# VH-VL binders against RNA polymerase II C-terminal domain phosphatase-like 3 (CPL3): the designs that were tried, part 21

Target 1, 181 residues: RNA polymerase II C-terminal domain phosphatase-like 3 (CPL3), of Arabidopsis thaliana (Mouse-ear cress) (q8ll04r923to1103)
Amino acid sequence: FASQKLSLVLDIDHTLLNSAKFNEVESRHEEILRKKEEQDREKPYRHLFRFLHMGMWTKLRPGIWNFLEKASKLYELHLYTMGNKLYATEMAKLLDPKGVLFNGRVISKGDDGDPLDGDERVPKSKDLEGVMGMESSVVIIDDSVRVWPQHKMNLIAVERYLYFPCSRRQFGLLGPSLLEL
Below, E stands for the ipSAE of ESMFold2; O stands for the ipSAE of OpenDDE; V2 stands for 0.75 times the mean of E and O plus 0.25 times the DockQ between their complexes.

## First folded at step 19 (VH-VL; framework fv_ustekinumab)

Design v1 (from u3 with light chain K31R; at its last fold request DockQ between E and O 0.76; V2 from the best seeds 0.83)
Fold by ESMFold2, fold request of step 21:
Structure v1 (fold): chain C 181 residues (1-181), chain A 121 residues (1-121), chain B 107 residues (1-107)
Amino acid sequence: as target 1 above (181 residues)
Amino acid sequence: EVQLVQSGAEVKKPGESLKISCKGSGYSFTDYWLGWVRQMPGKGLDWIGIIYPDDSDTRYSPSFQGQVTMSVDKSITTAYLQWNSLKASDTAMYYCARDYEWQGDYTFDYWGQGTLVTVSS
Amino acid sequence: DIQMTQSPSSLSASVGDRVTITCRASQSISRYLNWYQQKPEKAPKSLIYAASSLQSGVPSRFSGSGSGTDFTLTISSLQPEDFATYYCQQYDSYPLTFGQGTKLEIK
C-alpha cells in the first residue's frame, strides 16, 4: 500500500521533440514543412505543428506516443525545460492533449523580471532541488549531460533529435537534417 | 463560463485621448492571447493586434502600429486599448476577443460586446 | 499583407437552400483559415477553424473546405437564423486579415 510511482523527468528540446523558429527555416524548407503538416493532419497522431504566435515549427520525435503510453503506466511524468512558460505550456499540450499525463507537472525557466540582468541570475543548468525534493527517487531523460550537474547518477542520456537543418547547425553537425532526407 | 466585458460607448473630439477596457472572466486570463479588432461603420473587420497577458508581449498590425497601444493589468484580468490623440477616422466599433489556440490552430472563440467610439468635430 | 477576397459580396437565398461562399487568399495560407458569422448588432461568432474544423456548438449544416488559396463555406440547408454576414480570416502570417464579408439575406 505504498502506491507511489517513481518520477520520470523528461527534457523537451532535442529529447522529445525539435522546434525551429520561422526565421531559422529557409523558404524552400518551409514549403516542404507546409506540405508535410497538411499530410500529417490526416493521421490520428500528429507529429508536425506550426505555431504562428510563437513563430515556430515543432516536430515530435518518432515513437513518442508509444513511449508516453508505456511510461505513464510505470512513472509519474514531469516535463522540464529551460524554455519560457508559453513554450512549456504549448509543448505540454502537444504531448498531453487529454491532460492526463503531466497534470501540471511542467517546470519552465528563463525569468528576466528582476532589477538585475536576469540572464546573469538565470542558471544555464537544470536542477530538481526545491521542485521535487527527492533526487534519488527520480529518473531523468535528457539529450544533454552537462545541463544536469547535480543529478548525473539519475540521468539517462539519449541521442539528440535533430529534425530541422538549423538544429544540426546549432550542434556543428555535417550533412542534411532529417527534414532534408 | 468565459466572458469578455468591454467598457461603454465613448463620444470624443479629435485630439482627445481615450483608453477603453476589456475585462476577462471565467478562464485563466494569462494563458491566452487577447486580440483587438476594429469594425468601421458599415465595414468589415480589421485586426489591430494581439497581446499575451502573462508578459505583455504584443503583435500589432502595421496599420495600427504607433496609432494605438495595447496593455494589460493582469491583477484585475483587464486589457486596454488606448489612443493619445483621436482622429475622426477612429470612429468605429472596437472588439476584444480571446485568441484560442489548439495544436497550432488559432481562432477568436469569445468576443466582447464591443465598444462604440465616436470621434466628431 | 495577405489579402482575403470573398465571393459573392452578397446573396439572397431561401430557407432550405444550399449556400456556398468562397474565400480566396492572395498567396497560399495552407489551411490556416477561420470562418466567422456576424449577425446585425452583434459580435462575430467563430464557426470554423483550420479551414474545415467545426467550432463547438455550431450546427452540422455548416462545413468548410479548401487549402492553399481557395476556400469554401457551405450551409447545407439554410435556416432563418443564418441571416448574417460571414467573414473568412487567415492566421498564416501577420497581420491577421479578414475577408470583406459576404452578406447572406434570406428571401
Scores: ipSAE 0.795, ipTM 0.937, lowest interface PAE 0.5, mean pLDDT 87
Fold by OpenDDE, fold request of step 21:
Structure v1 (fold): chain C 181 residues (1-181), chain A 121 residues (1-121), chain B 107 residues (1-107)
Amino acid sequence: as target 1 above (181 residues)
Amino acid sequence: EVQLVQSGAEVKKPGESLKISCKGSGYSFTDYWLGWVRQMPGKGLDWIGIIYPDDSDTRYSPSFQGQVTMSVDKSITTAYLQWNSLKASDTAMYYCARDYEWQGDYTFDYWGQGTLVTVSS
Amino acid sequence: DIQMTQSPSSLSASVGDRVTITCRASQSISRYLNWYQQKPEKAPKSLIYAASSLQSGVPSRFSGSGSGTDFTLTISSLQPEDFATYYCQQYDSYPLTFGQGTKLEIK
């Protein structure tokens, strides 16, 4: 059944979720995050997480659970990240708590890299290596078009999801962050 | 079934080196952090550190930093804790434990049976 | 380092009793707290994670509560197999730290 579906490749960072390192979060924001995370624990679907061993906060994009559920019915889902294996594994587990959506279809490119340490000034390229099937049957969702030079026709560009102040600064955006609202 | 099996009891003298082992089975060994905990005779639990078997990333307690070394051999799903020079004060039970993560919460959910290390003149 | 202080260090109780053990952190750790049970000559066993979530396979008579600095482990009706030493452990910040333990003995 899955082999009959189109493949949907999903970028993780700034697409499905936004993460920030502990050292990139101001003390005043950390307190806010702690309170919000505590409140989030009471919700049937959580969106805010703190990972001590990765030293980072992670906020899922609103509507992500409904999106993944619907998409999984139509597509064979794949995750893609420039992060390392640990990050990819943890994010996959986070996005697929029941283990039914991705079934190991997770691509990580940075064995030694941190997705948050990426220099946007350095050209990064993604490809569909590891994605089974014909390229013509692949749809890609990503916030960044430039990273898919060979697969632009497969790409649906989406608005970046930036929750943390440091992420807004990374992209040169002014004004309050979603965390601060 | 998840299982952690540790090496047998050790009797050593001060100044000697030692390497004890913890073999994991029944789960993906490289996908879970593994912790080490010390328990002195009749005392409480002391966190030594954790190691991620896939890339050998480590976190040490400051009290144990430089005193012990954590390592892994992924090919045989085994973790190690080693001393270069034992002290009498190292006499204790040493436990390995799987550090299970769920939605940002961490718990040592499976433990080895422990390795008793006795250091005496 | 975050210091974890348990109270009491030891207590005696009878089968059927309601038992309460407290754990206090030197600073706020939100809900990043675990409870463990250790029987003599055995490895610790996980009971509670995230301050109040029951570990799989643990009887429902065990419960945890609290947030911030003050936490509580409760055994609603003590059973013979519950006599052991209990530890709280924070995973808010490095280094991970345990309480000094609470020994629960039979009266």
Scores: ipSAE 0.910, ipTM 0.967, lowest interface PAE 0.5, mean pLDDT 95
ESMFold2, look of step 19: ipSAE 0.786; ipTM 0.929
ESMFold2 (binder alone), look of step 19: mean pLDDT 94; pTM 0.956
OpenDDE, look of step 19: ipSAE 0.904; ipTM 0.964
ESMFold2, fold request of step 21: ipSAE 0.788, 0.786; ipTM 0.936, 0.931
ESMFold2 (binder alone), fold request of step 21: mean pLDDT 94, 94, 94; pTM 0.955, 0.955, 0.956
OpenDDE, fold request of step 21: ipSAE 0.907, 0.899; ipTM 0.967, 0.967

Design v2 (from u3 with light chain K31R S93N; at its last look DockQ between E and O 0.80; V2 from the best seeds 0.83)
Fold by ESMFold2, look of step 19:
Structure v2 (fold): chain C 181 residues (1-181), chain A 121 residues (1-121), chain B 107 residues (1-107)
Amino acid sequence: as target 1 above (181 residues)
Amino acid sequence: EVQLVQSGAEVKKPGESLKISCKGSGYSFTDYWLGWVRQMPGKGLDWIGIIYPDDSDTRYSPSFQGQVTMSVDKSITTAYLQWNSLKASDTAMYYCARDYEWQGDYTFDYWGQGTLVTVSS
Amino acid sequence: DIQMTQSPSSLSASVGDRVTITCRASQSISRYLNWYQQKPEKAPKSLIYAASSLQSGVPSRFSGSGSGTDFTLTISSLQPEDFATYYCQQYDNYPLTFGQGTKLEIK
């Protein structure tokens, strides 16, 4: 008999990492980020990255490497993002540089080419419908409870990771971001 | 083995149209940006632009914006560079190159053999 | 646009020499710089990325250094196959730009 593991679905944004577009970063913070990225390259494990073609900075949550190592021994890991395929691919490469954690189990919902005619709608809720029959045997880790209306009983909510000032503003939070501290 | 194979040399007159091709093989064509680079005879390298084959998102150098069109047919893993009306100043070698990315660092890691375009009256 | 200026434009050297080629950016580009080698009638070949990281299959006699505005490519002991034109290229911002090239010739 083969060993069986529960599936663990990991939301990317604000759960494992925080990303900010170049046009959302003030010039003074850009200067700080460039210095931090240069220093970060000298460390064994990098946590800060700049993606020219996506126009984005990405900061990984502290402790991510130890978490992923331990989780992979207990669960079959899946990544979930509402971002497009390019973003999903790039974040999977960052989180799994050796390609041994996710094995292509990356769910990207931002590429849906089947929108309803006529109506522009706000971003839709997250779900696992149509994803390889995962709906009944999964654990989900996400920073937002309300975005999983069909899987609330499978959800473990975590504290939102907000490194960039623009991300704090997105959620209406005042005071300095982690970058500013 | 990653390969980029470009169409053959072209001899054209000013005012003619031209579409040259770059066929990628040995890698996931839609997963990498693909760049075009011009090299005029005896001169250095000029970046024309890049295209993302999956969705045809493009970035053009301002020097080439409106002068040339990049496109892709991903069903045959082929990129194109196209002129509607060639000028003598378009005479150059044109390279396609894969823009490889790892952890936010980009490099043109594989290049086509080049297509020589000669525009002369 | 970020201008990349290489120095020298050309040089002659002998097999076994240590060669240094300089690339200067018109503004800080952090470490976002590549080096390419181009032999006559051939496409360029990637040598160095991220200022100092050696591309796979490139001999260890090649090295890159620098950050900000000033960068160098060094060949520690020149070999016959190293006679070529070398280009730096920045990927800090659009448009991507190359240096004008440095032609390395047999003395």
Scores: ipSAE 0.787, ipTM 0.931, lowest interface PAE 0.6, mean pLDDT 88
Fold by OpenDDE, look of step 19:
Structure v2 (fold): chain C 181 residues (1-181), chain A 121 residues (1-121), chain B 107 residues (1-107)
Amino acid sequence: as target 1 above (181 residues)
Amino acid sequence: EVQLVQSGAEVKKPGESLKISCKGSGYSFTDYWLGWVRQMPGKGLDWIGIIYPDDSDTRYSPSFQGQVTMSVDKSITTAYLQWNSLKASDTAMYYCARDYEWQGDYTFDYWGQGTLVTVSS
Amino acid sequence: DIQMTQSPSSLSASVGDRVTITCRASQSISRYLNWYQQKPEKAPKSLIYAASSLQSGVPSRFSGSGSGTDFTLTISSLQPEDFATYYCQQYDNYPLTFGQGTKLEIK
């Protein structure tokens, strides 16, 4: 009997990484980001990226590489994002540069929307449609519980990863961002 | 094998319309931006724009904005560049190229063979 | 627009020579720079991306360096097949822009 792995569904935004549009980044922070990105290029594992075509910066959560590596041994990994297909595809590529972790198991819900513009008008609900297997064998990691109304029992809530100042503002948080520290 | 095959050479007169094509194969056509580059005779390379085939999102050079239109037909993995009214100054070689992205870096890694457009009275 | 200026516009060299082509951006573009090679009546070929990363299949005699505004393409030992026109291209901001090209000719 081929042992079937449990499924692990991973939220992208504010869970595995944090992204900010270029226009949401102040000039002073852009300079810092550029310097940090240059330094990041010299590291064996990168965490800071600039995507011109998407017009955004992306910062991966610390420890993401180790986490994904360990998780992949135990789970069949799935990515879930409310972003559009382009964003989902690029983030999947970023998180799985060798293409061995997700193998196309990427769900994007925002086919017609701005990957970062949370249209409050779009019901932000997620489901396990498209995830193969029994629901009882699925674990979900997400920073937001409210988006999983039908799968709360499968959900492991994690602390939001907010790297950019704009992301902190989005959640009404005061004080310096991780970028500024 | 990744290939971009462009339509044949065109000879047109000023004022005529033209639509040239670039067919992609050997890769997921909808997952990569596709660029267009102009090269006037004996001159350098001019970026026209890029298009994302999945949703037809486009980025144009200001110099070409309103002068040309990029489009795609995903069903046949073909991109198009069109003029509504050609000018003599549009005489050039036109290349399509796949815009490959890797960790935020972009490069035109595969190119079509080019389409020569000649506009003369 | 970001202007890319290559130097020289043309140069003559011999097989075996070390050749250096420079590209200057009108503003800082970090490492968002590509190098292309174009032979007569052929489409350009990608050589270097991210200022210093060698494209797959490109000989190791090609190398790129630089960051910010000043970049260089180096051919350590020129081969007969290397005579061509070379272009730098920035992808820091729209519009994407190319240098005017450097024609490398046989001396």
Scores: ipSAE 0.904, ipTM 0.964, lowest interface PAE 0.5, mean pLDDT 94
ESMFold2 (binder alone), look of step 19: mean pLDDT 94; pTM 0.956

Design v3 (from u3 with heavy chain D54G; at its last read DockQ between E and O 0.88; V2 from the best seeds 0.86)
Fold by OpenDDE, fold request of step 21:
Structure v3 (fold): chain C 181 residues (1-181), chain A 121 residues (1-121), chain B 107 residues (1-107)
Amino acid sequence: as target 1 above (181 residues)
Amino acid sequence: EVQLVQSGAEVKKPGESLKISCKGSGYSFTDYWLGWVRQMPGKGLDWIGIIYPGDSDTRYSPSFQGQVTMSVDKSITTAYLQWNSLKASDTAMYYCARDYEWQGDYTFDYWGQGTLVTVSS
Amino acid sequence: DIQMTQSPSSLSASVGDRVTITCRASQSISKYLNWYQQKPEKAPKSLIYAASSLQSGVPSRFSGSGSGTDFTLTISSLQPEDFATYYCQQYDSYPLTFGQGTKLEIK
């Protein structure tokens, strides 16, 4: 008998990565980002991306590639975002460049074109409607606990990943951002 | 195989309306941006705009804003470029092209064969 | 708008020659640059993306380099099928813009 893998539901924003709109990035930071992105292109594993058509920068959480590789061996991976379908599709492609991790298991809840799904901007609840299997076989990784009112027992809360200054401001955090360090 | 097939050549008079088409096949039509490019006779390439068939989001060149309209019919995987009132200066070859994205880089990787539009009195 | 200026506008070369075409942006576009090839009465073909990445199916004799404002397309050994018009195109910001083109003719 083949053992059925547990399902792992992964939140995208502020969990696996952090994104910022172009208009939310100051000119001085844009120059820094451009330099960092250019340097990032020379690395075997990239973490910083610029998407013109979405008008945003995206920074992947450190260790994301190793995490996804290990997790995929143990779990059936699902992506979850409050962003729109375009954003979800692009992030899925970004996180799974070989198309072997998610196989279309991507849930997007947004319809207004805003890809950011942080608690402070999109105070909406999440559910497991698109996830196959019993709820008892689902593990959720998310930076936000309150958005999972019916699935708190399935949730592993992780520290928010905030790379951009605007994201820190969104959560009322003072001091320099990771971008500025 | 990815293919973009455009409608046939058009001969029109100034003031007439026109809608040309670009049919995509061999790929997920709604998951890729589609671009339109103009090429006047003996001239270079001019970017008109891009459209995302998934939600019909559009980006126009300022030079073409209000002059043309991009649209799509997802049910038949077809994109359209239309004029309400043609000018002689609209005489050109018009190309559609798939705008492929990879890790934040964009390139027009597949092109239609082009539609020649001739506007003369 | 970002203006893309190619140099030269036209050049003549022989089979086997090393050919270099330059493209200059009016402002920094990092590596957000493409190169296209267009033959007479044909649609353009993608050659290079991200300034230096070779498009799938494109011969290795084609290469791209540069960052910021100055970019170069190089054909290491010109083949008969390479006589065409070449365009650079930036995707740093809207509107997307092309260079005026470089016509490569047989000497």
Scores: ipSAE 0.907, ipTM 0.966, lowest interface PAE 0.5, mean pLDDT 94
Fold by ESMFold2, fold request of step 21:
Structure v3 (fold): chain C 181 residues (1-181), chain A 121 residues (1-121), chain B 107 residues (1-107)
Amino acid sequence: as target 1 above (181 residues)
Amino acid sequence: EVQLVQSGAEVKKPGESLKISCKGSGYSFTDYWLGWVRQMPGKGLDWIGIIYPGDSDTRYSPSFQGQVTMSVDKSITTAYLQWNSLKASDTAMYYCARDYEWQGDYTFDYWGQGTLVTVSS
Amino acid sequence: DIQMTQSPSSLSASVGDRVTITCRASQSISKYLNWYQQKPEKAPKSLIYAASSLQSGVPSRFSGSGSGTDFTLTISSLQPEDFATYYCQQYDSYPLTFGQGTKLEIK
């Protein structure tokens, strides 16, 4: 069975969760978030978290733990993010509180060159060549096709998860965010 | 087991420099924020700041900004608190503490034994 | 800065008594509050985090409650080893601040 288990590479941002910096959140939304976070503590599965030292809020996509539980039975799970090592570590701990899903299979920024300056339309890319063996069969789940120039045949693209208003603005979307609904 | 072992007591004169240490063991030193807390004789607790050993990022209390410097040598899992010029008002017990984080909640869960700094004359 | 004000500043009680210590924040801090115990000549010890969650290894006679600006630490049946000074501390925003302390003396 070990010889047949495929690898599943999961993007973090806008795929499994949405994060927003404190300075990107309006004061009226901050007030709402604090109430929601307090209420969320009473639920069996928490989805909303506040990280003082990173200065950010994080909201998990609904259904995330059921998805990860089922996926772990079928795949060897890997996390891949363009975020730095601190962020990647914290999100992995949040998604895997028992430390049994990813087992250190977390790929973060530091495996590629510096970000390109001044042009938001020139994306940073992800590449499995430096982090996984090429002989392994993989499935990739990510909200963005353009960040995977090397692995498009392996990619399942999903709709972006946009909980915070600032995340909707980042992608030029009109109307209320999920926080505002 | 998690341990924070601090350097020994110091007796200094005003104007002298000082660097005290806090050595962490039994945990992944670079994965947790580490805090410094002052306690003046017979008084309560004052937060000095925190440092993240992984990248040396810092947060200082405004009361201590520019008065002390926090630093880390992660190769020997040691944090430092440093003064360039001590004042008599720096006389206090100084604690280091691990700022443990889980799901966005923070607590100082393990403390060093403290370093007593006495600045006189 | 968020000021944390504890009441009372000191308190005497007998073994077996129910003891209540109050902590008030100058503005709402949601549930971002710790309680620490410090015995003479010792480092502080974490008792409670997130206002009401008991730290591992802390006896169940300790409990915390509150949210927003008003918080309470309760010892349901005081024991001789509970002689100490108790501090609340907020982690809502920088700078992190402690209450001035409550000294619990056992009579």
Scores: ipSAE 0.800, ipTM 0.935, lowest interface PAE 0.5, mean pLDDT 88
ESMFold2, look of step 19: ipSAE 0.797; ipTM 0.934
ESMFold2 (binder alone), look of step 19: mean pLDDT 94; pTM 0.954
OpenDDE, look of step 19: ipSAE 0.898; ipTM 0.963
ESMFold2, fold request of step 21: ipSAE 0.791, 0.794; ipTM 0.933, 0.937
ESMFold2 (binder alone), fold request of step 21: mean pLDDT 94, 94, 94; pTM 0.953, 0.954, 0.953
OpenDDE, fold request of step 21: ipSAE 0.902, 0.897; ipTM 0.965, 0.966
ESMFold2, last read: ipSAE 0.796, 0.798, 0.791; ipTM 0.933, 0.936, 0.934
ESMFold2 (binder alone), last read: mean pLDDT 94, 94, 94; pTM 0.954, 0.953, 0.954
OpenDDE, last read: ipSAE 0.896, 0.898, 0.906; ipTM 0.966, 0.966, 0.966

## First folded at step 20 (VH-VL; framework fv_ustekinumab)

Design w1 (from u3 with heavy chain Q103H; at its last look DockQ between E and O 0.64; V2 from the best seeds 0.79)
Fold by OpenDDE, look of step 20:
Order: C-alpha cells, then sequence, then structure tokens
Structure w1 (fold): chain C 181 residues (1-181), chain A 121 residues (1-121), chain B 107 residues (1-107)
C-alpha cells in the first residue's frame, strides 16, 4: 500500500516570494525593475513579474523552483495566503505554471480589496480548516509564527524574503534592499 | 470550450437606460478579468474597462468613468454594461472579452460576438 | 494616456507578399503589447501578446517584435484570409489603449 503523502502548507508573501505595490516603489526603482524584468523574460526561469491589474511587482525567492520540485515529491503541496483570491490565483500560476504542484489546493483570505493594503493582515490568524487531512500530518512553512497560534507544533519558521525596499521598511530594517544590490 | 455570448442588438432613444449582457461559459468565470471594448461605426477599438467577477473590482477608462457601469452576476456567470441615460454618441458595437493573464502579460483572448447599440431620435 | 500610433493606416498587398505593420507608443511600454486581427463584422482576434508571443492557434506566418516604443507585426507570406484590420494594444498602464488600426486590403 502506498503511503499517503504528508501535507505541506506554504505561505506565499515573504515566504516564497515578495510583492510590492506600484505606489510603494520609488521612480528610480521602477526603472531598474523594468530593466530587470525585461532581462528576466529571456531567462528559462523567471523570477520577476509585473502585474498591472493587481498594481504590483512580484519577486520569487531564489531557489524556489528547486525547492518546490523536491517538496512535491515528498508532500502534497498547499498554498496558504492572507491575500485575496485574485492574488492567490496569480501567485499559484507563477509558482506552478503547469498546474501540477498545487492542483487547486490554494487557500486565500479576504475577498475584498488589495491583499497588500496596509497591515490589515497582521492581526489576522491562519488555521488549517481548509486543509484536507489530519493536523498531525501537516507541515507548515511560514515566515510569521504569530499567525499560527493553534498550529505552532506544525510550523517551520523561515527567514523572511524581502526584495523590495518597502518590504524592508515594513519590518523596520535598515540598509539597502536586495533590489538595490 | 470558452465562450462569451452577448445579448442581442439594441435600438434605443436618447435618454433611455440600457443594460447589455455577456455570458461566459467553458471556464472559471470568477478567475478571469473581463473587459469591455467599444467600436464606433467604421472606427477603431476603445477600451472601456475591466471587471474582476469574483469581487467586482473594476478599472475604468477615464473617458468612460461615470458614463457606464460594469457589473457581474456570478451566479449565472454574466457580466453587464449599463447606461443610465444613452446619448446618440453611444451608438457603437460593444464587445466583451476575457482578459487572460499569464505571468503578468494580459491579452483579450476570447471575445463575445458583440452587441450593436443604436441610439437615435 | 499612452498613445499608440500605427503605420500605415492602410496597406494594399497581394497574396504571398511579406507585410509589415508598425506600432509606436508615446512612451516606453516594455513588451506589454498585443496585436489583434479583426475581420469585417467580426470580433477582434488575438494574434500576439507580450510583443512577440504567438497566441495559440495563430499561424506561424504571423510574428511580432519590438520593445520599448517601437513594435512590428509581420506576416511572412500573406494568405487570402489575412486581409483584415489589425490593431496594436498596450497594457503597460491604464487606460489600456489601442492603435488606430491598419487596414490590410487586397491589391
Amino acid sequence: as target 1 above (181 residues)
Amino acid sequence: EVQLVQSGAEVKKPGESLKISCKGSGYSFTDYWLGWVRQMPGKGLDWIGIIYPDDSDTRYSPSFQGQVTMSVDKSITTAYLQWNSLKASDTAMYYCARDYEWHGDYTFDYWGQGTLVTVSS
Amino acid sequence: DIQMTQSPSSLSASVGDRVTITCRASQSISKYLNWYQQKPEKAPKSLIYAASSLQSGVPSRFSGSGSGTDFTLTISSLQPEDFATYYCQQYDSYPLTFGQGTKLEIK
């Protein structure tokens, strides 16, 4: 009998990728981003994207492709985000272009507004209600421990991925951003 | 198969209200932005706006802002474009189109057959 | 608003000809450009997206190129069914805008 795979729940924002609203990006950085994005299009694996309808830039964490490939062999992958359905759907497309990794296993929160609008997501908590299976068979990867008050034992905390200057500022970090390096 | 089917031709008088429809099928209606495009007789294409059916988020062209209203009824996978008071200048073919997004690129990949709106006294 | 200007506005050609249509943006739009084909009394059809990516089902005789402000649609060998009006469209910023169109007619 083939054993059922464990479930791996993956946070999106600041975990697998970093996004920034257009209005959060300085003009000088926008020009840099445009050049980088154009160059990125020529690469076999893209990491930088611009979404007009969401009004945001998105940068994937380095090594994301290798990570997801390896993880998919061991786990049933789930995406979990505090963003809305649009954001979750688009990010899932980026992370799973062929639609084979998540197969619709995407959980989003907040049906209204921009998923990156303010700090509205900060006070919110996550739970595994939408994740199929037993809690004991679930592993969670997230940059934020505080959002999982009921599932701390399932959580593997990872370092935040911050690419954009505004994201560094959000967490009170000084110095140049990865975009500026 | 992805299809967008629009309501039939309309003949109206100035000042009258109108609501035309675009029904989507063959795809997840709520997961794709839907656009509206105007084409006046013998003229080019004018972007009116786009709407995201899941939450009814909208983007309007400034030229059409306040002149028309986009809406959706998700339960029947139908989008609407409406006028409260038509003008003769509103005479045109109106197309709905699915705004397909792929890695930040957007294209209207499926179009309705168009709804001809004629406004004359 | 970003203005899209196509050239020429009209063009006459024969079957088998190589046809080139240009589209210029009033400002840089990177590769955020689409090309559409519209036949009389029909809805537009998507041909090219992202300046050079061929839409599914579109014949390989169609190609797009360009970046920034200058873009080109090329039909390598014109077929009878290719006589139509062609539009470029930018999706760099709102409002989305179309070129004025290029009518391709039979010579």
Scores: ipSAE 0.892, ipTM 0.964, lowest interface PAE 0.5, mean pLDDT 94
Fold by ESMFold2, look of step 20:
Structure w1 (fold): chain C 181 residues (1-181), chain A 121 residues (1-121), chain B 107 residues (1-107)
Amino acid sequence: as target 1 above (181 residues)
Amino acid sequence: EVQLVQSGAEVKKPGESLKISCKGSGYSFTDYWLGWVRQMPGKGLDWIGIIYPDDSDTRYSPSFQGQVTMSVDKSITTAYLQWNSLKASDTAMYYCARDYEWHGDYTFDYWGQGTLVTVSS
Amino acid sequence: DIQMTQSPSSLSASVGDRVTITCRASQSISKYLNWYQQKPEKAPKSLIYAASSLQSGVPSRFSGSGSGTDFTLTISSLQPEDFATYYCQQYDSYPLTFGQGTKLEIK
């Protein structure tokens, strides 16, 4: 048993990173983001990305690389998102560019046993029942408690990561976002 | 080895329909955007659009929106470009290309050999 | 639409020459620029992405530079196989657009 690891299920949005669609970003912020993204390319670990075909910006949470490195030594890592497969795949590539942390353990819309529908505005809770089958041996990290009605005893709730102004507005928060500071 | 193999040359008359194909092999067909590019005789390259084979999501150049239809049959890893009514101005070489992406940087890294479409006015 | 303007439209050069061709965008495209090479009767080949990153298998005599609106492709010592037409292409915004091409001919 010395090599056995518990499973750690990580929420993506507002937990490990923050994404904003192009149409949710004001022109003046877009200009700032473009400059920051170009400068960020010079860093050993990039944190800001622009995805033309998905129409979005993505900012990784500070400290994510150190966290993932340490967590991978203690847990078998899994990603869970209510986003579609394209989004989940792209975010996994950002978080695990070498493919050694998650090894395909990425759960996206339709993977959790709930019926897939074509309307992404329909609320859906997260559930591991049909996917993993090991509730008592799983730790979950997510910014939202209410999306885990079946796994509350396994959940470690964390503060939302809100980099973009539109994300602060989405949660009804006033004042500047981290991008604006 | 990644390959994109396109259907053979076509000679058509104005008003006729046409569907040309691009078969991908040697890679996960549904994991990459696939683009179509036109090259008119002696001219440069024009982007027609891209399609994501997994769900058939599309982006068209405004110049081509409503002029052509992109589609995919993912069970045979094949993409299509289709006209309902060809015009003489559609005479060109048509390429399909895989639109490779890594961390938000995109490039057409593998191209088909092209399909020459000739429409006699 | 972002217009991509290449300069020159054509040039003649000898094997061993250093060649520079330029691409100008009608508005800033940051680093979102590709370079392609196309030989007669053949499909284009990707050379450079992200303005300066060399595609795998492309010889190191090719290099790219620039950001914003002004970009260059440089071939440090022309080889016989480098005579082709070169295209820049932006992926900043839709529609994706190519430059009109630069034809590099042997003297």
Scores: ipSAE 0.788, ipTM 0.931, lowest interface PAE 0.6, mean pLDDT 88
ESMFold2 (binder alone), look of step 20: mean pLDDT 94; pTM 0.954

